# Miniprotein binders against o43075: the designs that were tried, part 30

Target 1, 293 residues: o43075
Amino acid sequence: MNALNKIPFTRALYHFSRFRSFTTSGWIMSGHNKWSKIKHKKSANDQARSLQIGKLSQGIILAVRQEGANPELNMRLATLLESAKKISMPKSGIENAINRGLGTAGSEGSQVHFIEYEAMHPSGVGLIVEAVTDNRARAASSIKHILRNHGASLSTVKFLFSKKGKVEVNLPPEKRDSMKFEDVLDDAIEAGAEDIVNRPKEYIDEEDEGEFLILTEPSSLNQVAHHFRSKNYEIKDSRLIHIPLEETAIDVPAKDSVREDIQKLIDDLYENEDVMFIHLSILNSHFLPILDE
Key: E = the ipSAE of ESMFold2; O = the ipSAE of OpenDDE; V2 = 0.75 times the mean of E and O plus 0.25 times the DockQ between their complexes.

## First folded at step 16 (miniprotein)

Design a54F (at its last look DockQ between E and O 0.50; V2 from the best seeds 0.00; counts 0 for: pae O 6.6 > 1.5)
Fold by ESMFold2, look of step 17:
Structure a54F (fold): chain B 293 residues (1-293), chain A 101 residues (1-101)
Amino acid sequence: as target 1 above (293 residues)
Amino acid sequence: SPEEISRLQDKIWELYERVMKLRDEIYKLDREGVSPEEATQLEDEVRRLYEEIFRLIDEIERLQKEGLSPEEARELRKRIQELEDKVRQLEEKLRELRTQS
């Protein structure tokens, strides 16, 4: 057996062994209560939109700084622009964010920074908080304050995670009734994906969540995303994420008070204007909500 | 002084960037199976540096609100220099480990 055959064979077997629908009895329920998220959005909807615009602006600035202003070459920017359209972000705000990312003369605001705040909750759950901010001291102070209010403290936890690419997709609209999971699996294998997760429709809570979560090596993210786009899938999100390692992930029962405590912490963190994404060392937290009734 | 505090903050965030790069390099070494025992020890050292960075950020923010005395500024510069020396030691050690492998 030659070295080429060993490498492709091992890689193909790894893909096959990992390509399964992830469903558990504790995570699949009808009629579940999502009051924490619904209450927050309902009671502060116009403040929530203003916060979303601010976070989206920061994301656009960073994406442009990192990969340029051409959405055809910068998939992260492309997904952010689609999100901006959906919330009717003013075109002037989008243009300003792009110009600030390019460093164009006359841009308002200081340079933005991407920072990962790592913390440990008393329950043993690790958190990685991704932030984009133009004031690192303010962001650090605010995030630390929120963490301390919940008994968590800054400490490195990246060893509890694996860095992956994530592509969130919905089926092509014209094929929704004719396509099955196996068809999406075939497309994921063809794209060079590492794994695929089927998210039940009942658990799709955010605009950047799709029916299927496609996992990739970080370097393959754009290639995989373009492949699914070429197959006419709706791309909901395309970005790098931290996935909990199964060996060390906390398997907290669905109705344990620890999950409620973590959800409260997450809610407070997302109210911070600089916080973009939060990753948890809770089993399956990358595709399922952590609260269940 | 606001300008002195700003310079100290810029230095700490420079060290933050260097520490995060060290951790990423150590993670790659560990994932590649290069000297797992040494990678674990290096991760512990980086964790301590990460925690010290945020303690310094807290102290500078506190002093920004209360005012920075000349003695406090000297002590803070000393702690930052000690932190940079440790960061440099780890950067050198990682360079040596990559060359050996």
Scores: ipSAE 0.327, ipTM 0.728, lowest interface PAE 3.9, mean pLDDT 76
Fold by OpenDDE base, look of step 17:
Structure a54F (fold): chain B 293 residues (1-293), chain A 101 residues (1-101)
Amino acid sequence: as target 1 above (293 residues)
Amino acid sequence: SPEEISRLQDKIWELYERVMKLRDEIYKLDREGVSPEEATQLEDEVRRLYEEIFRLIDEIERLQKEGLSPEEARELRKRIQELEDKVRQLEEKLRELRTQS
């Protein structure tokens, strides 16, 4: 008996209008997760590893500062700790990051700042660059230099975005063969999610990406993440994001020179130690990966 | 002095972070439907603050390379103070709006 028959038609229609199975065409912009892009740089040199560890440390500091040091209550912290384990980050580094997030690292000079740099590219693509730094002046100078090298300038661009919660999940391992999208949809509705996107496996480039992208109101993020965890879903990511507004988002074709220019800008920004995450005013950039090599 | 430039830079980035928080709070109020007209006015004022911040950042960076005269330092301190006063006024207005809701 198809589970579809139990949802009242009015509820199904209301949810069908919000819940898109993205079968959409080839515009894949890579996960703006700094962690994953560093892994794909084949030169696993000590420098790339140090950069990755540094960025994880900053992420842990920020997560702890925002929602505390308990990974059972702080889903973002839990995901970062799992990422830290995967790369064999030293326990002392994790503990130091947690302590810095709690403000227990005693020197005033160790204060970590979260800054969102807003910029406009000449193409009309807006960027929000999230940075975590103990040196605002250094971070500002470095990020602004990178932006200028690509013709971008500081500008107000948050009006091009809506702030949302994002939870990325994989199916429970024990139900991988039995669960359907409809079952995940029901769980998303029960959790109080706003939207859900099924990402095809071919669009999952990174170990830290989920098959399902669940969008939430910012205030509901933790509730939704905990609900999926309670149902034994694998939580890959949980964070607040800036989603491009559909009415002002730029549709950049896969083979457009603009895409290549934006990709180079993003890559250069992610090489910066202070850069955590980048949001783009590009249509569907929050769930699609960039490079068909 | 390099120390004066550093102090000015620290102050402008502090103000940037405060304006960023104001913006996020205004967007929250707008979504809650508390006062759409007031939210729009506050958003416009926040936009003006960001524009002034970006001008100051560019100017401080230029002066870091060229050198900072006492006159230029005085003018920058004045503009930063005027900006801080505006930020404070918006923070107070936002608190008032929250208490009325």
Scores: ipSAE 0.016, ipTM 0.345, lowest interface PAE 6.6, mean pLDDT 77
Fold by ESMFold2-Fast, scan of step 16:
Structure a54F (fold): chain B 293 residues (1-293), chain A 101 residues (1-101)
Amino acid sequence: as target 1 above (293 residues)
Amino acid sequence: SPEEISRLQDKIWELYERVMKLRDEIYKLDREGVSPEEATQLEDEVRRLYEEIFRLIDEIERLQKEGLSPEEARELRKRIQELEDKVRQLEEKLRELRTQS
């Protein structure tokens, strides 16, 4: 019993230690998440809102198709629906996306494809670009053009990453002043999680990001997410993620021009309607931004 | 024709999606106890499929700019069909491995 569950505890401590090492290195931390602030400002505009609604619709379609239409049983759907409500997405739009995922709106929903585009940047940073699209060739063409504008090219890069489940959580409101990291760690171990990471306060976008990242084996993602929900944690995100392998991850691009180009590449990619998420082979990029200084 | 090029591009990206799913299946088989040697061989096969897909993507983009002759279209269709046959064979091999208990 106890012996088989020691691995998640050991890995949790390892990732927490890695985070401390990163913050105490030569890494310069500003109190501002550049990408998070750009994304947040963009969501305030009509055109940005339309883009976000389009992405949420595609995400809802995919989540329903993969795990069904019940948010109580489908945690990814639950978090997407919460995001949709936060930006005041019309109920008819939400309903149509759910119906397309179920296939009840004819065969329209069956045309949605989930594709991961793999690319290498000249700096040695590998990218995995998650796209959800009803037109593979159009999405590929536009994403490829963005990649080429920044010198990046399609290449197999998954060997630079480890596939994990990620659950982002905030403490239950009633326990925010009483619950400590060790209590969250205990809940994570009980849930069967592989690891836990605490995001520094300055990097938390309170709208979308969780204070704690719970890492799991891919097959355990739903079990762990449901456990945290049962303990009244607020679930901010639940998804599969590609975590950079430490041995090949780039810590921080040393030259400002490289940092700036990668940030612009990420920004350009997220402005594309089909792009849902980007994974980078930059150390700790799964919970920390690329900081400009 | 633009329609023929569009169909070939969609077929290549369909194969890309299928190879991506094969990578996920190989990962699951590795976790479920298939030998490290077999897993490495399967991953190498997937890598070669990706390499051919990337070559086809580059070639069709080049031919789209230069114009696609009927003979070039025929050769591309042949290579895409050969690639699809290899993808299908690997899909079948993985299904067989999953039924071994």
Scores: ipSAE 0.376, ipTM 0.766, lowest interface PAE 3.8, mean pLDDT 78
ESMFold2 (binder alone), look of step 17: mean pLDDT 81; pTM 0.794

Design a54I
Fold by ESMFold2-Fast, scan of step 16:
Structure a54I (fold): chain B 293 residues (1-293), chain A 101 residues (1-101)
Amino acid sequence: as target 1 above (293 residues)
Amino acid sequence: SPEEISRLQDKIWELYERVMKLRDEIYKLDREGVSPEEATQLEDEVRRLYEEIIRLIDEIERLQKEGLSPEEARELRKRIQELEDKVRQLEEKLRELRTQS
């Protein structure tokens, strides 16, 4: 500790529920989730690619509307643009999405809406479904239909979560041989971060997940993200998230059938064109940081 | 056995991660001025490796439900080894391409 106004920092355990998450199949974290994620990403056919392009387009529109069209100043836009390039989204499509985001900031009603749907699964797991849509009625109808097919119902569940900012980062390429966790921790403290989670390479599941997950107060998200950018870290993602409260979170790995049921539900939700992100009140969903003795 | 299936799943997961890393590196090479033809060939190769991983995952999941015989275990290990060899070859090829820049 060398700064009076430093935000208190907890020492991160990468997975609090590790012991309870151990399965009889030998998977430590999420055997069903890993296999399901791989299968879900199975070969990008035309339909899957079109769906992903549609979602990226909506995400770009929203990101531009919220924080402007400059990817150097808008980390969310920067990560969405990298994703768009990886799937070879046409430049005309990217440009159109940026222009639509800029035009929506006018006096007329928004053409793209951000909506959160709250639901409860029969297992007691709460979920928050983030949607971005140009058609509220379509989104509401289709998402409710998916929820009902899996026995879930709309219910207030935000009280099961804490709202935080997250920044996913990889080490600067030029410093990979010399930087240790303690160096990243020092940078996080200087940035005003609240916590840090070290994710081993083998547990990085998605393209927008980094080696380190930096947690922030919601209002400090941009400050922290820009600090890491200024230190030449690779920013994989920057956004607001809902972290499960420990008191009410469920350890799904303790019961295999519930885990499979939840995975099928989230897979169906992500196939919906309007669904962007899903937050679950499950202990192991975010590698919750916990003080170690 | 469950332990045997788990070990096979761990190995496939390792190879999946290596293939995804290769995909990202190939994308960077394309952006950095490698020929479009060479980039397309590398993208096709990594796509084929990815598709084999998906097939192995499907097969292991099916055998987990039906029970894994010693003969089936040997065939899966052989396919996993062949896949690992191909992944290593592509990793070496990309390392050589980075050295040439």
Scores: ipSAE 0.000, ipTM 0.301, lowest interface PAE 12.7, mean pLDDT 73

Design a54M
Fold by ESMFold2-Fast, scan of step 16:
Structure a54M (fold): chain B 293 residues (1-293), chain A 101 residues (1-101)
Amino acid sequence: as target 1 above (293 residues)
Amino acid sequence: SPEEISRLQDKIWELYERVMKLRDEIYKLDREGVSPEEATQLEDEVRRLYEEIMRLIDEIERLQKEGLSPEEARELRKRIQELEDKVRQLEEKLRELRTQS
């Protein structure tokens, strides 16, 4: 079986020249040309800037509540703060989110929730919708409404995926000319990573994607990310992801009407204030490049 | 004309890419010697350039539907040229800052 999550650590490096399961930005399956990319970016940055600030605020609150307010010790918080800086989120807004995270009592006093909604599209494509919300009822109602508008229904689909940690990294600037792939592999093995993939420049589409994608067991994510940071790698992203199982993933060609239907669903979901990430059980994605050509 | 609108769109795309690159470079200002005040001023400048690009996109989309007169085309070319000049000035300012130890 050629599923990346089932391939032995060392052997995966010899079989895969391109690895991408999911786009973590809000621009999934859009941008057929330069002009359409600008239009989509405008929606994300103008109409959705307030939306993105709200999402980042909720994410920061959750990250601080889970692992504290020190970005040196909290990799998720560090990543969210960099995202906030990139969209010019006001300092007062960032400080308020951090303070709310620090002021939240234990689980009984928690006001922010991380929820995964599972759904099946009529095409057979499974979706996992990650939401962070201060109102579970509102999130459930609005997300269900969007799903129904596109013919999708709530259904158990986690069996179509494998949960992994991912760390996206760039080489330390001072070592760019001296480090070989073998050296990065040694660092990954030392860190306890499950797999490593070198991504050529032409396959880097998103700002949160690095030259190397490091896959980990979910429980090892922070350990591996901190190890790479301690060796001065640039951390582009560190998060849990749902990787589609190859044996059940659906191959959706670029010009298929199913891809257009799914694209519209994803776009509508990302317009929702509670939706953070969407995972799809799709293989051979034209706009979401995948493992192995 | 469709050809003229296409050329304007191509130029706006070029400027958009340059502004996004400047934004990324400004957000990576962990430079020794650059004050928080200077960083904030640069962030404000690039934000204003980005906002002008978004206005130009809105305007050209509207004119595609309503029709573009020679006078309107001249006004758009002037605004695009003014935007390009401002982008170039910010690029030079940032380059000078990064060459200073």
Scores: ipSAE 0.000, ipTM 0.328, lowest interface PAE 13.6, mean pLDDT 73

Design a54Q
Fold by ESMFold2-Fast, scan of step 16:
Structure a54Q (fold): chain B 293 residues (1-293), chain A 101 residues (1-101)
Amino acid sequence: as target 1 above (293 residues)
Amino acid sequence: SPEEISRLQDKIWELYERVMKLRDEIYKLDREGVSPEEATQLEDEVRRLYEEIQRLIDEIERLQKEGLSPEEARELRKRIQELEDKVRQLEEKLRELRTQS
C-alpha cells in the first residue's frame, strides 16, 4: 500500500552474509549438475581426454600470461596444474603451455585471447560464455553456431549480473573429523570473504567443485584464496564469476523441456574446445542444478 | 582466398573485443558520475559500433560460404577501416575524459 514502508531508511552493515545449507534448511533437493559432458564421458574415450588436455593447456597459457608462472603466487595456475596432474597430463605438455604463456616458445607467433561472449536464450536466460582461444574467428563462429542451434543469439547481458570472486574449497584432510561449519565460517570471515555456501555432497560433481563455495569482492579474490591455502584447505577452484542480480534473475524455467534445452546448450558449449566457463542469469545457478534427474 | 577471408575475420573480431572493452569503460565512467551527458552519448556510439560489427560478422560468414570477389573484399576492407577509425576515435575520447580530472 504505502511505498515508503518498502523503502529501507537504514542500511545494515554486513561484513559477511550466510547462505542456507540446502540439506540443513529441511527442504528436499534432488538432481545432478552436468555442466560438462567431457568429464562425464567414459574415461577410456581418447577424444574426450584430448579435448580436456587442450582446454587445460589454453587455461594454463592464459593464467601464466595474466599473473606469471609461479603457482605459489598464482592461485588460478595452481588449480589448473592440480587438475592437469589428476588427469595425468604429460609433463612436456604442461611445460610447453607455461613457456607459451611466458612468450618464450612459439614458432607460429599466435597469441591466446580471453573473450566473453554475451548471449540471450529465447527463455529469457542470459549467458556469459568465457572462451580462451588462439583463433578469434574460429571460436566466435563455432560458439555462434552452437547458440543458433538452440535459438540463442549474441546480445548484451552483463547488466543482469554482478562480478564476484569465488573460491571452492574442501576441508584439510587431517581436520575433516574435527572441523565444523562454524570453524569454516570463522576462517571465511577472517579472510575477508563476502559469503559462504555449503554444497550438499550430491551436488559435488565436477573436479572444480568443493564442499564450500566462498564468495568475495573481485579485488579480494587472491587474498581470500591465499588465506584458505595457508590454513591447509584444498583449493578446488579460484576465479572470477558473474552472479545474477536478484532483481533481474529468473527462476529455473518451469517447463521440463526448456530446462532440458538449456542444459543441452550448456553441454554443447562445453564440448567446444575454446569454451572454459558459462554463467547463467538463473537464480542460484552457481549453487543449484537446473535439471532434476 | 582463404587467407584473405581469415585475415578479415580476425580483424572484425579484434574490433569486437575493443568495442566490448570500451563499453565496460563507459559503464564505469557512468557509474562514477563523470561527464553524465558525455557518457550517454558514448553509450549510444558503442551500441551503434556493436551493431555494425554484428552486420560485418554475418556478411563475412555468408561470403565465406558463397565466395569472396576482389570487389567485395575491397568494400569489406573499407568498411572495416572506417569502423577501426571510429573505434580509435572513441578510445581517444575516453582517454581524454579520464585525464581531465
Scores: ipSAE 0.000, ipTM 0.385, lowest interface PAE 11.7, mean pLDDT 75

Design a54V
Fold by ESMFold2-Fast, scan of step 16:
Structure a54V (fold): chain B 293 residues (1-293), chain A 101 residues (1-101)
Amino acid sequence: as target 1 above (293 residues)
Amino acid sequence: SPEEISRLQDKIWELYERVMKLRDEIYKLDREGVSPEEATQLEDEVRRLYEEIVRLIDEIERLQKEGLSPEEARELRKRIQELEDKVRQLEEKLRELRTQS
């Protein structure tokens, strides 16, 4: 019999009371939570980078196949190569994509397909989805699935559009302070452009968007792009687009919920590995970020 | 070792936030009339800083599982300090460019 046999229980209660103050502990809970957040952000960034590299690779293959491997003569290729450099795409990957486009790397037996999917959204907005894929069945299945998730369905909509060329440009760096809109307009007229749109700075959201959007006939695209490059403009993008016909084009949907629904559809489509570009039958959709305003 | 790893993780997190802020600022300046060549150089610099952070994250995750020696801790601290110096230099360069714009 020892009274000390009861002391450990009293001591345990005393030590337990000491643990009540660990609300002021030196545990670096914030640092631990930040590290978990970095891991999740890294994974998301790695996935986004991998997706962008895949799309750039497919875009380079297509651009080379259509207009050759010289970036000085092929403005679309030039802009894709600049984008590839910015995201640190491996040089071997770029070279492999160029070789596949030229048919020198056995690409004849493993073809890349350019496909346009036409769809109608419940709001009445028509979409043309440009895809580049090595597997047409996979692309069709996945894109149809995304469309269905947003209530959209495959439908013939090309009759709502006119095919045009677009060249996105920034002013020559040395002339940014000296060139007026009238000077850019004169250069566009000389080049044989059909129209010019001056994009306010706050509406330049994408890397391939410039201060000025130059519209051309499809057959004049390369001529106009080369003319602007010869005058030292920065070419941000050069491509064919589908412009909504004024007669049948829809104005920006009045309801915020409808604009949000369309934006969510576009976002989901661009997360697909095969989707390259999307054309909307909304007035000014190629000129302004109309879904944000 | 776990406490030391936690301190290194906190420092890498601080540098990650600073690099991401720099990236956003560089993309904003490119649109504000910085020359395309200057913008490309700044983008290349911040990209290299981001790549080093990614490498440090991967290395610390590996060492968290395998254990961290005093030698490895010294090398990580050195790499983190070099990265912090480069981040500070790029922050200074951007401040200078903004006052010139």
Scores: ipSAE 0.000, ipTM 0.348, lowest interface PAE 12.0, mean pLDDT 74

Design a54W
Fold by ESMFold2-Fast, scan of step 16:
Structure a54W (fold): chain B 293 residues (1-293), chain A 101 residues (1-101)
Amino acid sequence: as target 1 above (293 residues)
Amino acid sequence: SPEEISRLQDKIWELYERVMKLRDEIYKLDREGVSPEEATQLEDEVRRLYEEIWRLIDEIERLQKEGLSPEEARELRKRIQELEDKVRQLEEKLRELRTQS
């Protein structure tokens, strides 16, 4: 008996089923959501841009430290550099961040730390807060303060999630009118992806987000991202995410008090200078007509 | 001293990173067919280590304002050493589980 010969076939059928499930049954929440989107006044917009520049600087330092300074080989760095250019981040700031990541920016070389804070909200929603900071004590103190102000307690919640790679893509410009979803799905399967989600255009920020979200095993992230680049897709984002497990994910209906409470917490967390990304154990469906009401 | 507090903070944050790495490895073992009872025991141990790390972080942040007495420094070094020993033991247990077959 060759039990191992059956495992790859069984896994392939499982991934095929997951692809279809994701295209019909719901929308994935990875922490970047539209609940936190607020309109700012002129002065607040300037402050928001300054905050974003600081966060991009820290993110570039970390990305370079992890995978080097060549954006052709470092997809995370490539997406961060594109985001920096879109907000007109000074070139000197970008160069300084890259040099600090390489450890070549003088002997002072600011040490940047990646920290994940795990918390449980009273609603049962688990949070993983990603922080990148040059000051651990400041980050720990301020983020804990924000969490506790909203009733959230520090607790291990990572087992509520599955760690996955995420690649966000747009179709190649030359093929936008000729390429169908089935063609994208074929490219995803060929690349070794686990799942694909086609997002409704009304929920896509075309400057920051891709039309298709491709899920991978964590170890396959770079392979899948490079495959899509080789097929001339536009890569909008490439990163690791924590996807909620369905059994423990909370589906939050519109106008529920929990949604408002969580949105306030997310908004306060993203205003913090060290917070880069938030993962929530929330699963929302936008395809069911009345179930969520 | 301020230098002593800084060194203790560095040690605790090093242990935080090691515990987070252990948690990731335990999650991977669950996918590799470790028994549910063994997985639960390992998860509980990591949770206890995580909680102790955050207690130590909170304590050092508090002492950073007041200054650190020699007796407080001795107690913190002892707790950090006990935590280091527990982390090392769990690291070794996971290494053994990955190689026993």
Scores: ipSAE 0.067, ipTM 0.558, lowest interface PAE 6.3, mean pLDDT 74

Design a57L
Fold by ESMFold2-Fast, scan of step 16:
Structure a57L (fold): chain B 293 residues (1-293), chain A 101 residues (1-101)
Amino acid sequence: as target 1 above (293 residues)
Amino acid sequence: SPEEISRLQDKIWELYERVMKLRDEIYKLDREGVSPEEATQLEDEVRRLYEEILRLLDEIERLQKEGLSPEEARELRKRIQELEDKVRQLEEKLRELRTQS
């Protein structure tokens, strides 16, 4: 039954109006958890910097373990190394993390685990908390404690989301003046992407955000990222992401007390040393910009 | 002891990771054209495993505050073992489905 309605996604891209609604009253932006914007601004502090170095170290170990130590072939590692460079992480720390991922470090063998914690907030907002940790019990206990402080609890919430791949890109430096949106769209279609979003410059304020966000099926992420790399695009980020389903996403107004509580919960979660990324089942949380006022 | 409770917590979180991985694999199979009935059965089974993990985590947290008796420790180890057996069986079933596709 469902198989009879299956349309090849490559041909489908040419027929969907969603590629044309970027700058109208219904336009979209996606792929980045915009709620993390406030937390990134705090990373300039000494404590925040130490926390971020620890998180990057764990992320590098995991990325190397999953796809090897060559950043030319491992796009997640490449983006993590750029983030490490941005915060001036010591070269010895980066090398130690890579060696630990390869299992060649002389230090005590510790396993790094990737865990997704699913939780529900009393407002009906679902959360998926990505954690990378060398201590599962510590991560679980501390994250659960933070959730409980905001009335949230562990619960199955993945049904509120659609799993996608995202690639954040900037135009090749040599072609910034010559390439139009149509050229980027053509490259995305050729790569097998599902959607493309043009991000207004006013909403590009994080290192891992690009001018264009490319959405893919999860299994096509590496294929699409490599294609853009081969065309000399600057890759700002490449990762799996959970995008809220419109049917169950909650629209939380900017001044709502619920939004303020959720923002505090997000801030508290990002203070945790094991938390890497948070996905929220809020309407347009990945697509529309968040206003600080 | 705190050491004993910590070991039990670690085991439950290990099973959590395995169940989450199984969910992701079932989600992929659903897109690869397994029957809707079979996909629903697999999704229901992994959901039940996840719910049991949440129950075990809540119980061990409660027991950590109240103290863990030898009888309670034996019952927890039994439930964790039964859960591990169910997780392994589902992992084996998915592996067989992947190789037959």
Scores: ipSAE 0.000, ipTM 0.408, lowest interface PAE 11.1, mean pLDDT 74

